VH-VL binders against p14714r889to1111. Designs and how they scored, part 3

Target 1, 223 residues: p14714r889to1111
Amino acid sequence: YLRHEVKDPEKAISFLQDLLHSSGLSEDQKRLLRTSVLCREQLAKVISDSDIEGIEEGYVELDCSEFGLQESLEAVVKQVMELSIERKVQISCDYPQEVSSMRLYGDNLRLQQILSETLLSSIRFTPALRGLCVSFKVIARIEAIGKRMKRVELEFRIIHPAPGLPEDLVREMFQPLRKGTSREGLGLHITQKLVKLMERGTLRYLRESEMSAFVILTEFPLI
Short names: E, the ipSAE of ESMFold2; O, the ipSAE of OpenDDE; V2, 0.75 times the mean of E and O plus 0.25 times the DockQ between their complexes.

## First folded at step 1 (VH-VL)

Design c10 (framework fv_cemiplimab; at its last look DockQ between E and O 0.03; V2 from the best seeds 0.00; counts 0 for: pae E 18.2 > 2, placed apart)
Fold by ESMFold2, look of step 2:
Structure c10 (fold): chain C 223 residues (1-223), chain A 121 residues (1-121), chain B 107 residues (1-107)
Amino acid sequence: as target 1 above (223 residues)
Amino acid sequence: EVQLLESGGVLVQPGGSLRLSCAASGFTFSSYSMTWVRQAPGKGLEWVSGISGDSSYTYFADSVKGRFTISRDNSKNTLYLQMNSLKGEDTAVYYCARELEWLLYDAFDIWGQGTLVTVSS
Amino acid sequence: DIQMTQSPSSLSASVGDSITITCRASQGISNYLNWYQQKPGKAPNLLIYAASTLQSGVPSRFSGSGSGTDFTLTIRTLQPEDFATYYCQQLNSYPFTFGPGTVVDFR
């Protein structure tokens, strides 16, 4: 059974854009709606990628194109801003302009999905206390294969206060899916599988006495 | 009817100052970012400056940064461009435009007729 | 700053022709690219935003394509009112630079 009646979320986004255009919304309302639409674009990708077994076995192919790293990182921050405000968790972004201005070739939407999920999880498990924040850091190492080709190894560190994620969630993230896996565990498991599909992709979760961190390594052609 | 109307363009000597105005009508002015774009005689378009709906953010081209100031009065539906330390290279028709911000996309969808600023000794 | 170039700088065409104008950015700008039309003595008019989305009221003979650094504006079945100057503009990062323009003249 092929499902021809499924409504495309892209059309829903287009209708929201028309409504936003025609309304007298405040700047805060526009910001909230933008974040909501970006989250629904991510949901649309998840819906079209409904074969979780394909992701688990590595059969999903990345949809690669040219993209700007700065706009990708800004979209990620916008996607998590609602939860950040709701939970009173500050997000500190610390990456140099040279890193953020890079043009890369890769799957921008999957990168945003990976970073958004890990950032959201870090926010969820950060207590709403004065002086606590989630740090988002990007570190780059450029590999010159020769003048003809350049690649960049990116390290994304998403650092949050101890104790971080519950140990059961960390186990669910790295173990094969089983009956009874939590919704949070499923999301993190899919995320680590998506990272493994990327070139030189690794995802680690570090736990230290004062903080815990997601550490994501991946590599892209630099344009 | 949605309209933008610029005013204040005159002949000014180098080093002088001038304030341009842009009167908006037919839409909720405070809901939109606004921008100034200029065009020297016989030349192409150059983006000059922008301001958010609530004035929280202002932006400038490097060629005018430190010399020009952008502001708006939402109670009067008016956008302003204060131009100081004017140079001959600032001679242009100045347009105001409404910036439509949809999600991650921007567009300058409504433009005024322009006002001519001439900087000459 | 992101430099924008356009090619050709001018062209001559007849009513009914199909023409293309290219725009190139000095670095990638995703799809944050607008096209404008300007007639002498008039303000620019928005034709296309987000590289390929037609503004309301723009005829379907106009189309845009491209992403990254290379973009194309196509006018199929050129009409008398299409003789004008066309500008691309990037909106990826401030300052929002314009291309130098392409003049489309009647042959």
Scores: ipSAE 0.000, ipTM 0.413, lowest interface PAE 18.2, mean pLDDT 80
Fold by OpenDDE, look of step 2:
Structure c10 (fold): chain C 223 residues (1-223), chain A 121 residues (1-121), chain B 107 residues (1-107)
Amino acid sequence: as target 1 above (223 residues)
Amino acid sequence: EVQLLESGGVLVQPGGSLRLSCAASGFTFSSYSMTWVRQAPGKGLEWVSGISGDSSYTYFADSVKGRFTISRDNSKNTLYLQMNSLKGEDTAVYYCARELEWLLYDAFDIWGQGTLVTVSS
Amino acid sequence: DIQMTQSPSSLSASVGDSITITCRASQGISNYLNWYQQKPGKAPNLLIYAASTLQSGVPSRFSGSGSGTDFTLTIRTLQPEDFATYYCQQLNSYPFTFGPGTVVDFR
């Protein structure tokens, strides 16, 4: 029921975005609009997910297309800004210079979903103390496979201050789904499963005495 | 006490193979990425390879890619570097190091004392 | 790959002196720069990470600064035990690369 009810508003938003695009926007406004479109598309994809079991079992196919990594990362950060402000937790983003020019081939919306969920969780469980920061770091390695074929290995590190995620959520993230899994746990679990669908995709959660971190590794064709 | 101890460095002929080991103690080995760094005699430091805690990812310098493999046995707290098709340019002291990645930035905070690999005919 | 350079390649100083070593990256590396100290016949030791954060146990006479492409390591009141070679390292992207090193010897 909810999926059907959300479709119409989603289509309306899409239509409005198209109108705005044609309304003579500044470059900055166009950038914001592009980001909003990416967010909308991500939302639509998540809502369309009707088979959680399929995701759990790894039967979901990725929808791959060309996308800009920087734009993707911007969309991710924008999704968590409200919570960041509310929690008074700063987000420190640090990307390699080459990220600005990277065009990749893959499922961008799933990537956004993965990164937004992990970043959101990190912020959510960061103490609301002034001066605390969640670090969002990207490390890239470009490899030449052939004369005209390049790939990039990406490592996303989302580092947040102790105490980090509750142990039960970490457990729910990596253990099979069961009756009683929390909403937050389900989200993290699905995120973990989505990462596994990506090429060489791995997700780890590391906990130390003072810091915790999501470490997401994946690889994309570089266009 | 946190400690790393390299072993396996010997004299080998060009084209030969050698496996280095690094024994770790004093910390939860599986929780840390590990790296190999080498230093040719009288030269500077060169990053060689890295491996994630769970061995999901490995990284290599271009100079060794395709010839070297990095692995680890977390049950034995041991890091390995398999070196094949060795060249004279591979002659160096090989250090294993722990990556401190719990902080906002990476650092090699713990180093072994190194093991000397000599490639010569 | 990101190329790292250091200057000077070597310098001589006296005990009590203040010295500065510079490191430059071929492209922006933010503050993902570490400094290591290596004494003859020994393994490198981490001095500074994140361009300016002092590693635990390292004397306060060591300090690092910089961001982007230009970085500096400063040693105030040089001590006899500071005789060593110093290396910078970028960790902004793979492959990680080191500077060529700066040899600090005493007059």
Scores: ipSAE 0.007, ipTM 0.538, lowest interface PAE 9.3, mean pLDDT 90
Fold by ESMFold2-Fast, scan of step 1:
Structure c10 (fold): chain C 223 residues (1-223), chain A 121 residues (1-121), chain B 107 residues (1-107)
Amino acid sequence: as target 1 above (223 residues)
Amino acid sequence: EVQLLESGGVLVQPGGSLRLSCAASGFTFSSYSMTWVRQAPGKGLEWVSGISGDSSYTYFADSVKGRFTISRDNSKNTLYLQMNSLKGEDTAVYYCARELEWLLYDAFDIWGQGTLVTVSS
Amino acid sequence: DIQMTQSPSSLSASVGDSITITCRASQGISNYLNWYQQKPGKAPNLLIYAASTLQSGVPSRFSGSGSGTDFTLTIRTLQPEDFATYYCQQLNSYPFTFGPGTVVDFR
């Protein structure tokens, strides 16, 4: 309802939420605030979905900066913890020692988006049976390009019990988007397109007799 | 039925060039990373070079970097090692090997018989 | 580069003995450690991968253990066909590196 802010409803809603947060709230007002937060979250999803055209066309430009790999991996695990707890599926992390001091140049948020989506999918399709876990493994292969220049090939293996993802969902991930693509399939499709935007990025889904896995390969300059 | 067969090893003069080939059979060649490992007479194993299934990534040992090039032709199921500016220290039996990729580990599970390269005047 | 060392460089044992070979990495490699056997005049053969998992077809008298930087290969009840050189290898980072090898002789 702010005429000056009508063309930017997200800013208007955020402004109103801040005002309400700063005042004492009744139970009815708290309910209204919760509804407002849900509306803002829906708007944020719509805005995110508008990037799909750019991602499909391959025109989305990565926002590269220096970041710590250890911190990024910790943020990803934190993002998926709620679902992990709800489904009683543990996450087992296996990182080489060099990860703790590794500083990379690349798009940290897109890397986190890729890893979060594949971890969430792995958790969702792990049976809710006690003792089952999802393994999040990182393999870092460092190569010197010349004097004082280094790069690292990072291989992320997100391993979960067989049978893993439905065959239809894996097909949706790698095939062109169409009307009727599932919500899960859309998320994974976007993820594989984002991987292709990364330096020499590849995404595979592998099935073995007892285990299935996402295998993500990407390369970063090492600082 | 899975087999690797190296060829091309001969006597070459220092500073010369040579290309080795490795013919693969019995498996889907393009699905595997491949590697070259050498062994000087009476010495141990030394990893030389590796290449991913789609040729997107290539790796080299420091001793051969800038002189050797690894490549593959998936339509012919063949791995190559182009060796330039050869030195006496490059004298070795050259093995090609397949990298077995499993979810928690990697290994060189299939090896060829090797081909001898001698660099001498 | 990750440097691999093996101990001993060579050993002599009798048929029926149990022997242990040690491999050490200059930095942590988790369980990305393989063992290979090379018989005289032949190509290497994979024995153990992931530090402790036997390759299909390898006799149960072979076993591997360790993680991080220290690893061992054990051969129980040594047989005549076990005369060979044994190499450890790390696949954790490029360049991949092998140990210098341990020669097993028996009399």
Scores: ipSAE 0.000, ipTM 0.505, lowest interface PAE 13.3, mean pLDDT 81
ESMFold2 (binder alone), look of step 2: mean pLDDT 92; pTM 0.942

Design c11 (framework fv_cemiplimab; at its last look DockQ between E and O 0.03; V2 from the best seeds 0.00; counts 0 for: pae O 12.3 > 2, placed apart)
Fold by ESMFold2-Fast, scan of step 1:
Structure c11 (fold): chain C 223 residues (1-223), chain A 118 residues (1-118), chain B 107 residues (1-107)
Amino acid sequence: as target 1 above (223 residues)
Amino acid sequence: EVQLLESGGVLVQPGGSLRLSCAASGFTFSTYWMTWVRQAPGKGLEWVSGISGEGGSTYFADSVKGRFTISRDNSKNTLYLQMNSLKGEDTAVYYCAKSDYEYGMDVWGQGTLVTVSS
Amino acid sequence: DIQMTQSPSSLSASVGDSITITCRASQSISSYLNWYQQKPGKAPNLLIYDASSLESGVPSRFSGSGSGTDFTLTIRTLQPEDFATYYCQQYNSYSYTFGPGTVVDFR
């Protein structure tokens, strides 16, 4: 039922985007169209996760494969960059050099979903003011399990200016879903549950006087 | 140092009223939910009431609904619990606690004793 | 209201023992469960949140597990400072409810 109810609006948006593309757009209008396409793709991804009860109860299986961490981070930044430009909120990325050669075994698409949702929320609630930005930081701690196996603990920090997210969104992210949950709150709630499906996954939201941050921890086997 | 300090607990006759206060320091008070939890002598913990950071949302246990009100003054970093129509079963140590949706109640005050008897 | 029960209601243990406390909810609460420690004459302290996540500053000898209706708190290699009352608490629905508590005493 939820898939059926959202499917037609998604088709309508796609049709309108096609008409606008045919109309001869300005560069600003072309950028907005590209952003709307990316947002539509993200919405389709959330709708395809309609087994929310399975996610909520922790019965969903991850689709694990080998992937490159740098490629995943680049894909995430690309997914959110257009919205960043529209809102005039810059993203600053800080990765250790090991990321460029790091190959992991895990669910690449779910990791991207987690990171993109938290980045999009951070961008939405950051003021468009000089000197303010969203910082995306990765910290990697490598552990050798004997001589043949390696594992990495990854800490993702998505830092943005205080006060950060409205407290209702943070509540919706961590508390059980109720009638009237916003679309943003539903997306963050699913994200929080997906993090818990990851190996040793945790998601925290920090509020300090000058900054707020998502802190995501998860472990992956290294290839 | 993050601290919460309750005050206002005294002996009150049944049917009386009392207001408890909780002074907060060491964190950005207005960004956190605050809650009251009580503990009757020799008994376990009972959640009483919660209030959102800006004060727009309030929740109450069924046992106190209609008799108690929760409020906060963010300019003074103070949480309040107004207790009306007090009953003997309201006798308890009342704790205020900072609530984090991720963590639950991560910081607690020392408690203030309310005794309701004739 | 969701009813919470704990077992045992009390236990006697010695330093160095490993102990287990269980908590049951009257209906599924997913992972929306916290564990608190209360020492005599003190306010409660958060140990475990979201069923299995260790609160910052809490010793690693504490661990939580479970989902749905059945939850467990384990303390390995019991220390003198661990003699206290332990409470579980659900936050799946308002009003929040605590378990009746488990008293861990010296033997």
Scores: ipSAE 0.005, ipTM 0.502, lowest interface PAE 11.7, mean pLDDT 81
Fold by OpenDDE, look of step 2:
Structure c11 (fold): chain C 223 residues (1-223), chain A 118 residues (1-118), chain B 107 residues (1-107)
Amino acid sequence: as target 1 above (223 residues)
Amino acid sequence: EVQLLESGGVLVQPGGSLRLSCAASGFTFSTYWMTWVRQAPGKGLEWVSGISGEGGSTYFADSVKGRFTISRDNSKNTLYLQMNSLKGEDTAVYYCAKSDYEYGMDVWGQGTLVTVSS
Amino acid sequence: DIQMTQSPSSLSASVGDSITITCRASQSISSYLNWYQQKPGKAPNLLIYDASSLESGVPSRFSGSGSGTDFTLTIRTLQPEDFATYYCQQYNSYSYTFGPGTVVDFR
């Protein structure tokens, strides 16, 4: 039912985005439009997910294409801005300079989904105290495989102040799904499973006395 | 102050095993790649192994692949090199090094000597 | 595998001299080259990364250049403390091959 109800509006948004693209937009407006397109595509992909069991069992295929890492990260940050403002939690982004020029081959929409979910969760469970910040860090390591083939290992670190995620959510994230799994837990669990589908994908949650962090590792061909 | 300190280098017989340790201090250990580099007596430098910040990725030189393993305990700020099936050619001073973004090894330990001899 | 060579294997120079060491890769490694300095009985120190970037704390008399297969390390106005062995190292692939080294001693 929901898929049918969302399909037409999604197509309309897509159509409008195309019209806007053909209009006389400034460079900044074009950038915003590109970001909105990425968000729309991510939304469409999530809605199309009909088999949660398939995701859990790892039978979901990734849809790989060329994408820019900076654009992807921008789309992720924009997705959580509303919550950030609402919670009065600042997001601090720390990307290496090379991210701006990185073109990767992989499932960008799944990457966005993973990063947006973890960042969103981090903000959600950050106390609404003045001065608190969620840090979004990206570390890149490039290697050459073959004559001109390069790969990049990416580490995404989402650091948020204590107390961090509730322990039950952390447990639900890494434990098999149960009938009593919370909505939040399901989202995090799916996220964890999606990461595992990616090349050398790992997701860890670290808890310390003063801070906690999602640590996501994955590798992509570098184009 | 950023510091690396290797330990575990001793005399071992061919075919033996040895584990080296590298204690790190003065920096956020888990955010950096770590590497092992060795130098045979009177010879040049040879890259041995590398490991990512959280240990998700490991890499080895062909000369040690299948015999050596690299690991780290970020809670202890310690890097390890497990060396199995040791050969005479493995005799060297083994350095641990902190790797920078551009694969530059900007911090080195003083090294620990491993001698493989019958 | 990428092979690295250095020239010369050794050289003698005087304080105040300018010297150049060459490093060559068997295939293109773009700018993925580092230079290290090692003094006797000591661990190596990073001098140059990414072929031409000077590591923090390294004197400006050191400079690196080159791309592709041919690289050079230049030391201007050689100082007494520059007595050492210098190594180039490629990181285009995870072979991380070091050059054989160049010994710089004083005449």
Scores: ipSAE 0.005, ipTM 0.498, lowest interface PAE 12.3, mean pLDDT 90
Fold by ESMFold2, look of step 2:
Structure c11 (fold): chain C 223 residues (1-223), chain A 118 residues (1-118), chain B 107 residues (1-107)
Amino acid sequence: as target 1 above (223 residues)
Amino acid sequence: EVQLLESGGVLVQPGGSLRLSCAASGFTFSTYWMTWVRQAPGKGLEWVSGISGEGGSTYFADSVKGRFTISRDNSKNTLYLQMNSLKGEDTAVYYCAKSDYEYGMDVWGQGTLVTVSS
Amino acid sequence: DIQMTQSPSSLSASVGDSITITCRASQSISSYLNWYQQKPGKAPNLLIYDASSLESGVPSRFSGSGSGTDFTLTIRTLQPEDFATYYCQQYNSYSYTFGPGTVVDFR
């Protein structure tokens, strides 16, 4: 990629965020710009993941802030859209109505990284047979803790046709890193470690006769 | 229902040989790593050996390396442990276990007792 | 091989107590640690995998924590069925090893 565009990704992100707040853009233009900022912030996080040892040991610090869930999910889908088109695999999204207004406190970019990697893997291992789809579902369970605090338990299901991921790749996702781990396995391994860093985070991979799924559970303070 | 059933445990003399079997049912046997774990009477658990789903990789505890061999027959859904040059310290209940994709031993057999005594 | 130790070797407790069992590895094993429960005459039962994740069907009174070399299993509000022996087990290497076990008995 061009040197000017990536020489300081966090400075570029800050500039785009300032532009969003100070310009006279329409609401549609602001939404498109917010999505672009989220995509650039995701790239910055990917560049910083060179500390594989820290991720293995769980020492990576989450960068928490307020974010809108709908914008994050839209950014995730757009990040994988090129592969979806190339492989002729449709993405079917199923979000509860509450998602459109849900504001969370957490590491938005790590959440996007997790969801993008699992969605990308699901698309890669879906054959283009009879117009098959990858299903991206969100289930939300809101709970009040006292009078001032609410939390939401989010369950993300990324469902694709059987048989799903190769067995060796699923093993690489969950096992300690070894020499010879595939590039795809490394990405999934990092993803499962990042899920574990999130509050009440779990990632499971399920195989059923007609479908396989990533099931990701995490919890956020609700603003 | 996932089930594992060990068999073949008997009394043998020191220096003897014995083969244990583990019959598996209720899952696609060839896709899961399988292990043997033993427990001497009144003692803790000791991992003995493991084998990959297609059988290409085998692993052994130092205490049994060179004396024990692990194998599987995926057409018969059966795991084997060949035990040679048996010693008194090999006296134990031997369990077979299925490793989950998340690498816990999530299903265990009931165990079979091997006694090495003269 | 990676050596695993557990503390205490045994303890006595009453129904309703909360207890903590510790497990220490001779080198870092990241989060690659499982906990098992074993009752007399029975095969072990997986409780916790990946240091802190509960296996399906395990009551929420069980919890695991730790990373690196030091790990804990906590049982809150002990029930009669929780009196058993507990083992940790590392899978950081292909040569898996168990801790020596912790016996939890009635006081």
Scores: ipSAE 0.074, ipTM 0.635, lowest interface PAE 6.0, mean pLDDT 82
ESMFold2 (binder alone), look of step 2: mean pLDDT 91; pTM 0.931

Design c2 (framework fv_cemiplimab)
Fold by ESMFold2-Fast, scan of step 1:
Structure c2 (fold): chain C 223 residues (1-223), chain A 119 residues (1-119), chain B 107 residues (1-107)
Amino acid sequence: as target 1 above (223 residues)
Amino acid sequence: EVQLLESGGVLVQPGGSLRLSCAASGFTFSDYYMTWVRQAPGKGLEWVSGISGSGDSTYFADSVKGRFTISRDNSKNTLYLQMNSLKGEDTAVYYCAKDEWELYYFDYWGQGTLVTVSS
Amino acid sequence: DIQMTQSPSSLSASVGDSITITCRASQSISSYLNWYQQKPGKAPNLLIYAASSLQSGVPSRFSGSGSGTDFTLTIRTLQPEDFATYYCQQSYSTPYTFGPGTVVDFR
């Protein structure tokens, strides 16, 4: 499990270090350096949160702060890009216009962990065939609660070709941990528990004739 | 671009020892489980051993348990198989393989290195 | 240990034929079954993982099906490069075990 959690921030840091090495510092590169500090902070947080028992029992506290949704989605895509390239499985992103300006209050790192785990699983179980890809879609529904209070309901769909994940893996994701649970099943089970910690959080796995999908719902205060 | 290159296979007398190496490139070595699979001449494939990305967890087939040790040096992107108390039935081509996301399948294989155990 | 069996042990076929190879596990392994192709003198190559998912770069004429204990590999419109030995492998539990292999020879 932990290997999957720390892998993505380490890849992002390595990529940023390569960019700095190859060129003299520009304004864009100074911006990338600032981003690398954030990636290091995310990695440290993941390592400190390796207590599976706490997550399983639901007493892990969310570390909520203001963050930009587009920045988080871009970070997630970058985190999974190496596997996407290695397996020759393309990722198609479909975000509504308002995502680019959307600022949320919530646990950014945990949201990224949820999205990266489900994207990585989708990539792993997608055949590298012409015309097949993993589709990452976001649907946003903004609701006003009284004057000047806003919330957004976010639906993340991670769509991949049928047949999708093995039946036992989907079962392990939703059932209590048992002896013999696979490492990947443990990772997805923890992901499912993390979604439940989110405001109005739900995670479903859909199977249809031509496609399968993770459907993640969560709600955030909009800043 | 992913490459696995095995080395170390030679003729060894029964009861002898030998260490095999597998040099990996083209992927983040420390993120992946690695495995050794062998094939005796004219026979089928037999899984031998596996190791986690950190090296903390190791797994062995019953036929080699207590005689073989699997290890890795992530700073050198190298996987090792230390073989002790070699028997004639250990004669085989030994393949190094990358285990994609912890134990599900072996997506990249090396070309193999031949170990012959004979007097 | 989970024991794997394959049938047939060998088969003779002609280019253009459609062939099937079966693999059985001694206990349920759900969909944790992989198929590998091995040509003489070469390392094995992954064809199918998770019982039915086609590996990147593998031709679409290869397909896998099954769950639990019974699995099938199908090759539609057999090509000259498909004459090889095919192995199933369970990844459900250690020790991982391979089937004994099915040799596909030219008739």
Scores: ipSAE 0.000, ipTM 0.401, lowest interface PAE 17.7, mean pLDDT 80

Design c3 (framework fv_cemiplimab)
Fold by ESMFold2-Fast, scan of step 1:
Structure c3 (fold): chain C 223 residues (1-223), chain A 121 residues (1-121), chain B 107 residues (1-107)
Amino acid sequence: as target 1 above (223 residues)
Amino acid sequence: EVQLLESGGVLVQPGGSLRLSCAASGFTFSSYWMTWVRQAPGKGLEWVSGISGSGGSTYFADSVKGRFTISRDNSKNTLYLQMNSLKGEDTAVYYCAREGYDILTGYFDYWGQGTLVTVSS
Amino acid sequence: DIQMTQSPSSLSASVGDSITITCRASQDISNYLNWYQQKPGKAPNLLIYDASSLQSGVPSRFSGSGSGTDFTLTIRTLQPEDFATYYCQQYDSLPYTFGPGTVVDFR
């Protein structure tokens, strides 16, 4: 619960990152931005440790509000773009047309956290070859409940070339945390727990001969 | 088919302001990153600014940072470039161009005809 | 910023010739390079993306090659409509930067 004492430095770093992202970046500026991201991640660990305990115990409450799905997806792609460029791995986005007008009621920031973490992992474990890419697909199934209420079942598929994530990392995502848990495994474990907090939330990792994929399913009220 | 049409280029005095428009048709405008590229008379091409499909992310060349803003109105399929504190060096034909589908791809597959901005006293 | 240079600055050629234009980046840009053609009084047209991929609708006489810092655009069997200015452009990092252009003139 010491979140207040460390939140100000994180806000300052986030603001600086936003300013740099709104302008053209040189290689030196990219290096400084990456250093800033690492510093933010180190500071965020104090906050994340508090969040991890809350998430693990299941007492974290979602901060629900109205948001646009397309804006949320664009924010996620922006968040992962630097790693995508650095690793020479293209991201291919495939959204149905309904997404552009879709307004949802839910926790926008937690949804972005889930999607960015799975995209970052997919990028990290994709070889930097021109013919290889990460595909970010959204499948939406709208359900009308009476005349007033609509809901949407959203399936997010983050597809990358086989073999994909190391088996140990996938295991860490679904198993209880241990002293030897990697930083990446910790991030994915938190992500898996956050998905479980979402309405009808499920997270799977699929391995096929040519492709591997994160498959995330959530449900939202549609406005 | 994809069409882009720029407008707004006129003669402006140094220190003045001007807004350029780019009308888009033939594709789902809101799904594409858009860019402005300029070309001074008798000179080469210079990238100016880029904007994401939603308008949530914007990027600028150092030469225009703090003076220019890029925006879009997806309901009207229109891209804008607001130019403030204009300098003689801003004299150029300004092109609107289409970039990638929801990704900053860096290649421009369709271009408008350009609109000439002259900054002179 | 990544600086792009092109050589030659200009060249004179005849219909039927094969010509080569070179582009050099100040640092490694992998294959993140595009080539554009600009005819007098007209907007640029994308010819090649990702160093060697031919854009749809572009004649097969155009080809690109190279990786890292050195890139080449080749036009085989030059046609009258190919007399234009050619620009390379990197997209490895922002800001995107263009080469100064190579003018291909009729002789």
Scores: ipSAE 0.000, ipTM 0.413, lowest interface PAE 17.8, mean pLDDT 79

